VHH binders against Bifunctional adenosine 5'-phosphosulfate phosphorylase/adenylylsulfatase HINT4 (HINT4). Designs and how they scored, part 10

Target 1, 146 residues: Bifunctional adenosine 5'-phosphosulfate phosphorylase/adenylylsulfatase HINT4 (HINT4), of Arabidopsis thaliana (Mouse-ear cress) (q84vv6)
Amino acid sequence: MAGVNQACIFCEIVRNPTTTRLLHTDEKVIAFQDIKPAAQRHYLVIPKEHIPTVNDLQRRDEDYSLVRHMLSVGQQLLQKDAPQSIHRFGFHQPPFNSVDHLHLHCFALPYVPRWKAIKYKSLGPLGGFIEAETLLEKIRPLLSKV

## First folded at step 18 (VHH; from Y5 with S30T)

Design J2
Fold by OpenDDE, fold request of step 19:
Structure J2 (fold): chain B 146 residues (1-146), chain A 124 residues (1-124)
Amino acid sequence: as target 1 above (146 residues)
Amino acid sequence: DVQLVESGGGLVQPGGSLRLSCAASGFTFTKYVMGWFRQAPGKEREFIGAISRQGGRTYYAVSEKGRFTISRDNSKNTLYLQMNSLRPEDTAVYYCAADEGYDWGLWPYEYDYWGQGTLVTVSS
Protein backbone atom coordinates (compact mmCIF):
# COMPACT_ATOMS: atom_id res chain seq x y z
CA MET B 1 0.00 0.00 0.00
CA ALA B 2 1.17 3.48 -0.87
CA GLY B 3 1.29 6.10 1.84
CA VAL B 4 0.88 9.58 0.40
CA ASN B 5 1.05 10.97 -3.12
CA GLN B 6 2.07 14.62 -3.13
CA ALA B 7 0.49 15.16 -6.52
CA CYS B 8 -2.87 13.67 -5.56
CA ILE B 9 -5.70 16.10 -4.96
CA PHE B 10 -7.37 13.75 -2.48
CA CYS B 11 -4.16 13.27 -0.56
CA GLU B 12 -4.02 17.03 -0.37
CA ILE B 13 -7.44 17.06 1.26
CA VAL B 14 -6.21 14.48 3.75
CA ARG B 15 -3.12 16.57 4.51
CA ASN B 16 -5.04 19.82 4.68
CA PRO B 17 -8.47 18.95 6.02
CA THR B 18 -9.37 22.60 6.66
CA THR B 19 -9.59 23.20 2.92
CA THR B 20 -12.64 20.96 2.67
CA ARG B 21 -15.64 20.60 4.92
CA LEU B 22 -15.36 17.11 6.27
CA LEU B 23 -18.49 15.17 7.09
CA HIS B 24 -16.49 12.47 8.80
CA THR B 25 -12.98 11.75 9.87
CA ASP B 26 -11.39 8.86 11.70
CA GLU B 27 -8.11 7.01 11.76
CA LYS B 28 -8.61 5.45 8.35
CA VAL B 29 -11.04 7.50 6.27
CA ILE B 30 -12.49 10.92 5.65
CA ALA B 31 -15.75 11.86 3.99
CA PHE B 32 -16.80 15.03 2.22
CA GLN B 33 -19.36 16.27 -0.23
CA ASP B 34 -18.54 16.02 -3.90
CA ILE B 35 -17.84 19.49 -5.20
CA LYS B 36 -20.21 18.87 -8.10
CA PRO B 37 -22.89 16.70 -6.55
CA ALA B 38 -24.83 14.42 -8.86
CA ALA B 39 -27.70 13.89 -6.42
CA GLN B 40 -29.50 15.37 -3.41
CA ARG B 41 -26.61 14.05 -1.43
CA HIS B 42 -23.39 13.04 -3.08
CA TYR B 43 -20.64 12.20 -0.65
CA LEU B 44 -17.20 10.77 -1.17
CA VAL B 45 -15.52 8.51 1.34
CA ILE B 46 -11.80 8.09 0.86
CA PRO B 47 -9.04 6.34 2.75
CA LYS B 48 -6.34 8.47 4.27
CA GLU B 49 -3.85 6.10 2.73
CA HIS B 50 -3.27 6.60 -0.96
CA ILE B 51 -4.77 3.66 -2.78
CA PRO B 52 -5.04 4.55 -6.46
CA THR B 53 -7.96 2.41 -7.64
CA VAL B 54 -10.18 -0.55 -6.86
CA ASN B 55 -7.76 -2.64 -8.91
CA ASP B 56 -5.12 -2.13 -6.28
CA LEU B 57 -7.22 -3.83 -3.63
CA GLN B 58 -6.44 -7.42 -2.75
CA ARG B 59 -8.30 -10.31 -1.19
CA ARG B 60 -6.93 -9.68 2.25
CA ASP B 61 -8.41 -8.73 5.59
CA GLU B 62 -6.95 -5.24 5.55
CA ASP B 63 -8.45 -4.22 2.23
CA TYR B 64 -11.77 -5.89 2.90
CA SER B 65 -12.05 -4.20 6.27
CA LEU B 66 -11.15 -0.84 4.80
CA VAL B 67 -13.79 -0.97 2.07
CA ARG B 68 -16.35 -2.28 4.53
CA HIS B 69 -15.56 0.62 6.80
CA MET B 70 -15.84 3.09 3.94
CA LEU B 71 -19.25 1.70 3.08
CA SER B 72 -20.37 1.80 6.69
CA VAL B 73 -19.39 5.45 6.98
CA GLY B 74 -21.23 6.30 3.77
CA GLN B 75 -24.32 4.44 4.90
CA GLN B 76 -24.35 6.22 8.23
CA LEU B 77 -23.99 9.62 6.64
CA LEU B 78 -26.79 9.10 4.13
CA GLN B 79 -29.03 7.51 6.73
CA LYS B 80 -28.60 10.62 8.80
CA ASP B 81 -28.87 13.21 6.05
CA ALA B 82 -31.26 11.58 3.57
CA PRO B 83 -33.12 8.70 5.25
CA GLN B 84 -36.09 8.84 2.88
CA SER B 85 -34.00 8.47 -0.26
CA ILE B 86 -32.77 5.44 -2.11
CA HIS B 87 -29.07 5.09 -1.45
CA ARG B 88 -26.43 3.86 -3.84
CA PHE B 89 -22.79 3.14 -3.12
CA GLY B 90 -20.06 2.32 -5.58
CA PHE B 91 -16.73 2.98 -7.22
CA HIS B 92 -15.50 3.95 -10.62
CA GLN B 93 -13.29 1.36 -12.21
CA PRO B 94 -10.41 2.46 -14.39
CA PRO B 95 -10.36 4.20 -16.76
CA PHE B 96 -13.59 5.82 -15.62
CA ASN B 97 -12.04 7.51 -12.62
CA SER B 98 -10.29 10.82 -13.10
CA VAL B 99 -8.81 10.86 -9.61
CA ASP B 100 -6.49 7.98 -8.85
CA HIS B 101 -7.28 7.81 -5.17
CA LEU B 102 -9.84 5.25 -4.09
CA HIS B 103 -13.14 6.97 -3.40
CA LEU B 104 -16.57 5.60 -2.60
CA HIS B 105 -19.46 7.45 -4.19
CA CYS B 106 -22.45 7.73 -1.90
CA PHE B 107 -25.69 8.85 -3.54
CA ALA B 108 -29.05 9.82 -2.20
CA LEU B 109 -31.01 9.25 -5.40
CA PRO B 110 -32.35 10.39 -7.80
CA TYR B 111 -29.55 11.82 -9.85
CA VAL B 112 -29.77 15.55 -10.49
CA PRO B 113 -29.82 16.21 -13.31
CA ARG B 114 -31.07 12.83 -14.43
CA TRP B 115 -28.58 12.44 -17.27
CA LYS B 116 -25.72 12.16 -14.80
CA ALA B 117 -26.83 8.61 -14.21
CA ILE B 118 -24.84 7.71 -17.33
CA LYS B 119 -21.61 8.52 -15.52
CA TYR B 120 -22.27 5.87 -12.92
CA LYS B 121 -23.46 3.04 -15.08
CA SER B 122 -22.25 -0.47 -14.50
CA LEU B 123 -20.86 -2.03 -17.63
CA GLY B 124 -20.60 -5.55 -16.27
CA PRO B 125 -17.50 -7.32 -17.48
CA LEU B 126 -16.45 -4.17 -19.29
CA GLY B 127 -16.09 -2.37 -15.99
CA GLY B 128 -17.67 0.99 -15.37
CA PHE B 129 -19.24 1.60 -12.00
CA ILE B 130 -19.05 -1.24 -9.49
CA GLU B 131 -21.42 -1.49 -6.54
CA ALA B 132 -19.73 -1.41 -3.17
CA GLU B 133 -21.23 -4.73 -2.13
CA THR B 134 -20.05 -6.31 -5.35
CA LEU B 135 -16.55 -5.04 -4.74
CA LEU B 136 -16.61 -6.42 -1.21
CA GLU B 137 -17.52 -9.84 -2.52
CA LYS B 138 -14.74 -9.58 -5.05
CA ILE B 139 -12.08 -8.80 -2.45
CA ARG B 140 -13.39 -11.05 0.31
CA PRO B 141 -10.53 -12.89 1.96
CA LEU B 142 -10.14 -16.52 1.09
CA LEU B 143 -11.19 -19.01 3.74
CA SER B 144 -8.01 -21.02 3.28
CA LYS B 145 -6.26 -18.82 5.81
CA VAL B 146 -8.45 -20.07 8.58
CA ASP A 1 -8.90 36.77 -14.78
CA VAL A 2 -9.32 33.22 -15.99
CA GLN A 3 -8.16 32.72 -19.53
CA LEU A 4 -7.87 29.77 -21.88
CA VAL A 5 -6.36 30.50 -25.27
CA GLU A 6 -6.32 27.89 -28.00
CA SER A 7 -3.81 28.00 -30.83
CA GLY A 8 -2.52 25.85 -33.64
CA GLY A 9 -5.65 25.69 -35.74
CA GLY A 10 -5.62 26.16 -39.48
CA LEU A 11 -6.06 24.52 -42.83
CA VAL A 12 -4.78 20.98 -43.28
CA GLN A 13 -5.18 18.34 -45.97
CA PRO A 14 -6.94 15.05 -45.36
CA GLY A 15 -4.60 12.57 -43.76
CA GLY A 16 -2.59 15.35 -42.24
CA SER A 17 -1.74 16.05 -38.64
CA LEU A 18 -2.17 19.04 -36.39
CA ARG A 19 -1.26 19.85 -32.82
CA LEU A 20 -3.39 22.28 -30.87
CA SER A 21 -2.29 24.07 -27.74
CA CYS A 22 -4.27 25.67 -24.96
CA ALA A 23 -2.56 28.17 -22.71
CA ALA A 24 -4.18 28.60 -19.31
CA SER A 25 -3.88 31.51 -16.90
CA GLY A 26 -5.71 33.10 -14.02
CA PHE A 27 -6.39 29.87 -12.13
CA THR A 28 -4.51 26.96 -10.58
CA PHE A 29 -4.04 24.77 -13.63
CA THR A 30 -3.10 21.65 -11.68
CA LYS A 31 -6.39 21.72 -9.77
CA TYR A 32 -8.43 21.09 -12.90
CA VAL A 33 -9.15 18.29 -15.25
CA MET A 34 -8.68 19.65 -18.75
CA GLY A 35 -10.76 18.69 -21.74
CA TRP A 36 -11.11 19.22 -25.46
CA PHE A 37 -14.35 19.78 -27.31
CA ARG A 38 -15.22 20.64 -30.88
CA GLN A 39 -18.18 22.12 -32.64
CA ALA A 40 -18.87 21.81 -36.33
CA PRO A 41 -21.23 24.17 -38.11
CA GLY A 42 -24.82 23.32 -37.35
CA LYS A 43 -23.85 20.64 -34.85
CA GLU A 44 -23.67 20.39 -31.09
CA ARG A 45 -20.46 20.82 -29.21
CA GLU A 46 -19.05 17.36 -28.70
CA PHE A 47 -16.60 15.89 -26.24
CA ILE A 48 -13.25 14.74 -27.58
CA GLY A 49 -11.43 13.78 -24.42
CA ALA A 50 -10.03 14.85 -21.10
CA ILE A 51 -6.87 14.47 -19.07
CA SER A 52 -6.46 14.12 -15.33
CA ARG A 53 -4.83 16.77 -13.20
CA GLN A 54 -1.34 15.33 -13.29
CA GLY A 55 -1.69 13.86 -16.75
CA GLY A 56 -1.56 10.27 -15.57
CA ARG A 57 -4.95 9.34 -16.98
CA THR A 58 -6.91 10.24 -20.09
CA TYR A 59 -10.42 9.55 -21.24
CA TYR A 60 -11.56 9.78 -24.84
CA ALA A 61 -14.81 9.64 -26.68
CA VAL A 62 -15.11 6.29 -28.40
CA SER A 63 -15.21 7.90 -31.82
CA GLU A 64 -11.90 9.65 -31.28
CA LYS A 65 -9.80 6.90 -29.84
CA GLY A 66 -6.65 6.18 -31.76
CA ARG A 67 -6.34 9.38 -33.76
CA PHE A 68 -6.33 12.00 -31.04
CA THR A 69 -3.99 12.27 -28.07
CA ILE A 70 -4.35 14.66 -25.18
CA SER A 71 -1.43 15.70 -23.03
CA ARG A 72 -0.54 18.49 -20.67
CA ASP A 73 2.50 20.30 -19.35
CA ASN A 74 1.71 21.61 -15.93
CA SER A 75 4.98 23.52 -15.74
CA LYS A 76 3.78 25.57 -18.69
CA ASN A 77 0.08 25.61 -17.85
CA THR A 78 -0.55 24.20 -21.29
CA LEU A 79 -2.92 21.58 -22.67
CA TYR A 80 -2.30 19.84 -26.00
CA LEU A 81 -4.34 17.96 -28.57
CA GLN A 82 -2.44 15.93 -31.12
CA MET A 83 -4.64 15.09 -34.08
CA ASN A 84 -3.55 12.55 -36.68
CA SER A 85 -5.13 11.16 -39.82
CA LEU A 86 -7.42 14.13 -40.07
CA ARG A 87 -10.62 13.88 -42.08
CA PRO A 88 -12.95 16.47 -43.58
CA GLU A 89 -15.51 15.62 -40.89
CA ASP A 90 -12.98 16.79 -38.29
CA THR A 91 -13.53 20.34 -39.51
CA ALA A 92 -14.71 22.32 -36.50
CA VAL A 93 -13.90 24.92 -33.92
CA TYR A 94 -11.90 23.24 -31.19
CA TYR A 95 -12.26 24.35 -27.58
CA CYS A 96 -10.28 23.66 -24.47
CA ALA A 97 -12.09 23.64 -21.16
CA ALA A 98 -11.34 23.24 -17.46
CA ASP A 99 -13.27 21.15 -14.93
CA GLU A 100 -12.63 21.28 -11.20
CA GLY A 101 -14.78 18.19 -10.61
CA TYR A 102 -13.70 14.82 -9.33
CA ASP A 103 -15.32 12.86 -12.16
CA TRP A 104 -14.69 13.01 -15.86
CA GLY A 105 -16.56 15.84 -17.47
CA LEU A 106 -18.28 14.35 -20.47
CA TRP A 107 -20.59 17.21 -21.34
CA PRO A 108 -20.05 20.93 -21.80
CA TYR A 109 -22.35 21.60 -18.86
CA GLU A 110 -19.76 20.17 -16.49
CA TYR A 111 -16.89 22.47 -17.40
CA ASP A 112 -16.18 25.70 -15.57
CA TYR A 113 -13.94 27.62 -17.95
CA TRP A 114 -13.74 27.74 -21.73
CA GLY A 115 -11.47 29.08 -24.41
CA GLN A 116 -12.67 31.03 -27.42
CA GLY A 117 -11.76 28.19 -29.73
CA THR A 118 -9.51 27.67 -32.72
CA LEU A 119 -10.73 26.72 -36.18
CA VAL A 120 -9.49 23.56 -37.82
CA THR A 121 -10.36 23.05 -41.46
CA VAL A 122 -9.61 19.77 -43.16
CA SER A 123 -9.91 20.12 -46.91
CA SER A 124 -8.22 19.07 -50.13
Scores: ipSAE 0.895, ipTM 0.943, lowest interface PAE 0.5, mean pLDDT 95
Fold by OpenDDE, look of step 18:
Structure J2 (fold): chain B 146 residues (1-146), chain A 124 residues (1-124)
Amino acid sequence: as target 1 above (146 residues)
Amino acid sequence: DVQLVESGGGLVQPGGSLRLSCAASGFTFTKYVMGWFRQAPGKEREFIGAISRQGGRTYYAVSEKGRFTISRDNSKNTLYLQMNSLRPEDTAVYYCAADEGYDWGLWPYEYDYWGQGTLVTVSS
């Protein structure tokens, strides 16, 4: 099937949603708690479609809308579950992702333990962790006048 | 019972090469990121690198990148560490480990299962 990878562990969660406690599900995305959370709240939002990495996203309406939706879902979940915490949203950029299925990290800080923060550092031009809003600006569709 | 069994360690001369293997059993191998660590006498256990579940992606410590290569054969439930251009400072006990997590495990406490280790000695 188009948009599915049988060998992908996140696709498996999508295919078998009863195996994981879902915090959210809709037509496009699901959300669940990270199996080894790095903060007081650590949620993942993933598309149901298999998109390997942020590098596979393009400056088109579909991709922009998807990531915006992912962020919205993450924001809503953390606002509900940890409203008084500092929230952070972002993506690993290759090669810093171990799962090649696009997933938004949603953090209610602080990191626990503190040094886990190292995993989610932005490395600027070298890549690393990219903030969700930064990614959205990067893939924003170009406006054309009709 | 979960088992990780390292093999292939031994004595090698500086500049030599060695290939370590880690045979896994007792758990679903393909559900785990696999990693290699080493521990020299009097030092802390340090991360070498890890490989994704399907072997499509690897991540290495900066100090080891280029000399060491991690691979896996899921059909054999086996993890490999190819070490080239070995140096005396590479002398250590080498451990394989399994991580069920969705991020790279960079610290020992992140890994769920461990082998007993295999000794690698680099000496003239």
Scores: ipSAE 0.897, ipTM 0.942, lowest interface PAE 0.5, mean pLDDT 95
Fold by ESMFold2, fold request of step 19:
Structure J2 (fold): chain B 146 residues (1-146), chain A 124 residues (1-124)
Amino acid sequence: as target 1 above (146 residues)
Amino acid sequence: DVQLVESGGGLVQPGGSLRLSCAASGFTFTKYVMGWFRQAPGKEREFIGAISRQGGRTYYAVSEKGRFTISRDNSKNTLYLQMNSLRPEDTAVYYCAADEGYDWGLWPYEYDYWGQGTLVTVSS
């Protein structure tokens, strides 16, 4: 279940964004700049509710809709702020996340310095960084469109 | 104003154990990922591992994973490194460091604060 974690630093940003300039806020998510950007632009989109990791998402409409909305927000922000850059969107899978609050990484490439790319390497079915579109396919509800 | 002070280093025989401590002051300890690094003579400072702000998640570099355990006690503002089955190759100065970032810091330049180090010597 979704909830609030009093000790979570991202939950604290949601509650009290006094030191963090928000790039976006709505009923479900917020977005802000990573404090140690790994790329020309590096934004994080997070749900307001505390969801620890991608492993806590299931094939249900609510989870699919949330991730799709997070991706849409990230895409809109980077299209506005860095339309000429290559964009990349994804999530760390445990244990590669250091914060247990679901967050979408939104990059306008290149990485800075370029070797930071290793932190965001996708290992396919073996794990690592998962592209947002790949995660969406994994959690797409199974009800047929037919 | 910020202080990170490592302690617990010393001489230990191969196969022995040692627990290092890192006492923190001058900053909000729970806002930082804490990490351990080491530097052997003539080598670059290398990442050992790090622990999340609340202690629930650890990440270890390519190291003797079963031999080293990182923990923290946020009520004492203290970080620990438990080292077991020590080998001569573990001889180095061990450093604790603090990182406010939202990703695991893997390189020294990613850490904001550093201790002075504590020497661990495993007999040759």
Scores: ipSAE 0.788, ipTM 0.876, lowest interface PAE 0.9, mean pLDDT 90
Fold by ESMFold2, look of step 18:
Structure J2 (fold): chain B 146 residues (1-146), chain A 124 residues (1-124)
Amino acid sequence: as target 1 above (146 residues)
Amino acid sequence: DVQLVESGGGLVQPGGSLRLSCAASGFTFTKYVMGWFRQAPGKEREFIGAISRQGGRTYYAVSEKGRFTISRDNSKNTLYLQMNSLRPEDTAVYYCAADEGYDWGLWPYEYDYWGQGTLVTVSS
């Protein structure tokens, strides 16, 4: 059964949204501004369900659909709010996440200040930041092929 | 008033160990990532490492080579730094700091609250 983690700060936002202005809410996800933005725009999209990290996602229809939905929400928000900027979407992989609740970073570039970019670099086999489309390919269910 | 108070600094011989504590008050401790920094005279403040709100994840600067361990006890609003195999170049004022952000803060400007520091001197 899906639920919330009482100790998790993002579960607290889901539970008590009046502490944070939500940019989006639906049955599966919420979105809000990062409290210390690293770019011109920096939004987070998170599942209402507590999922700790990208490592907890499997090649399952449910997980793929969730991440696809998170990305769609982030894309719609930035298209509305910053249509002229370059957009970037991705996730920290452990240990580079400081919050253990799955969250999609949605950036309207440039980074501010520019050196913040180092926090969001992909390190390839060493991990780091993973682009949302790369994660989707990694978890795409094989049994759902046409 | 928000307050972070470091303690446990002092004089230690090379190869020795020291445990620093940081007592927090005036804010909700569990809402903050906690970090340790140090500053030697005439040098910039240097990131040592940080620990997640729940204490289950730590992130260390590569320069420490595994000699330092960060922990926290949320029931006591206290952050710790265990320092082993100390060297003269570890001589510095050590600061604890608190960051409400959702990314690891790697630079001092990213931290919201700071302690006054505790001096660690490593000399023979």
Scores: ipSAE 0.782, ipTM 0.870, lowest interface PAE 0.8, mean pLDDT 91
Fold by OpenDDE, fold request of step 19:
Structure J2 (fold): chain B 146 residues (1-146), chain A 124 residues (1-124)
Amino acid sequence: as target 1 above (146 residues)
Amino acid sequence: DVQLVESGGGLVQPGGSLRLSCAASGFTFTKYVMGWFRQAPGKEREFIGAISRQGGRTYYAVSEKGRFTISRDNSKNTLYLQMNSLRPEDTAVYYCAADEGYDWGLWPYEYDYWGQGTLVTVSS
């Protein structure tokens, strides 16, 4: 496995997948339930490669395709498990992430309890929570393939 | 048994400094985000700040940023709170707490384990 951090709690999950109930696994990503879910369904999708934050992503095909794949996996999981809910997908931007391993939050809304919504609020120029689609536009390659 | 034991509290004059320690035992320290809270008489327990599992990232309440510094020594299972430029309004019982979650814990509800607290009194 390329790009691992031995001290990272999410890399540990990747290395020891039997310790966590995985909802999805493939060559690039895994998905699991947040241990303190903020909604009916609160899933995390993470790359197997250790990428610390959204700020470490670049406008290149590899990063764009990875995030798009993460989003696709999250969408499929929530469509399966909570098809009648409103879905939200996004990332914490530093310093609002406590785990420095890129992870997509997937929510089947509403938040439970409601006050947890504050934790995932976009703070405009201050950063905060960035929608997955917004991030994809931000890291879209300049010379995109057809 | 899980234990969090705060120490270092006491009486200090305004403008003074104090360093609190929190000794953890009975759980895997490196699996938890650690936080500091305080509670003044007649007030609710309020968040001071937290530190990530490996100490690489910290998050502070806006009101405390600049005067307070949180650090941890995982080899000693110890959490620290350095407090500078102390004010009378900083008088409170200070608590360390542990959070197993993957997001910052901003409210007491989110923390799994708590210390008994240590009293800090800032007075001339």
Scores: ipSAE 0.897, ipTM 0.943, lowest interface PAE 0.5, mean pLDDT 95
Fold by ESMFold2, fold request of step 19:
Structure J2 (fold): chain B 146 residues (1-146), chain A 124 residues (1-124)
Amino acid sequence: as target 1 above (146 residues)
Amino acid sequence: DVQLVESGGGLVQPGGSLRLSCAASGFTFTKYVMGWFRQAPGKEREFIGAISRQGGRTYYAVSEKGRFTISRDNSKNTLYLQMNSLRPEDTAVYYCAADEGYDWGLWPYEYDYWGQGTLVTVSS
């Protein structure tokens, strides 16, 4: 089965969606609330396919399109649910992810408590949290016009 | 009936090694990130590191990287902490903890279940 890991907890959510209230579902992704939110709103958007981390994405149309779609879904959800807040979107880079299933963090700020911001700090070339727009540029196919 | 039970603590000489175990029961072990914390007398409980549900990814506090290794055996519902090159400042009560969250828990309040602790004393 393409991209399914039987031991992955996010794959379990994809396979058994009745156990988790989904905020969004389509052919490629689902979205749901983080179980321990770090902000006023904290949603996760994940691909249905098991992709372990951002390091498994390449400069190819499929990966670029997937991440753009994940971001679009997150943006639409937060614009609907928290239009007055500042929004932030990004991914943990290894080893800062504790779940090996690609997931976009979607925040309606501020963080709660505010010191949780340290978990989502971008460390530039040293790694850490990567903004979704930065990841998109990193994996943009060289022939693509965006 | 959730229990986390640490073992393997005791007195050890500087430069020595200890392997701590944490036996888990009463919950689905593989649904939890497992972490180790320690608390020296008069100090705040501090994060040592954590290990992912399947055991393939670890995250360590910077100060402890290189001397400590976290592992888990999901077939035995057991978490381990291998501590090498121990120093007197490693003297503390060591706690295992379980976190169902989807981010690394860095602070004690983020963990759902706790062991009672095992004392490690490093002295000559």
Scores: ipSAE 0.782, ipTM 0.876, lowest interface PAE 0.9, mean pLDDT 91

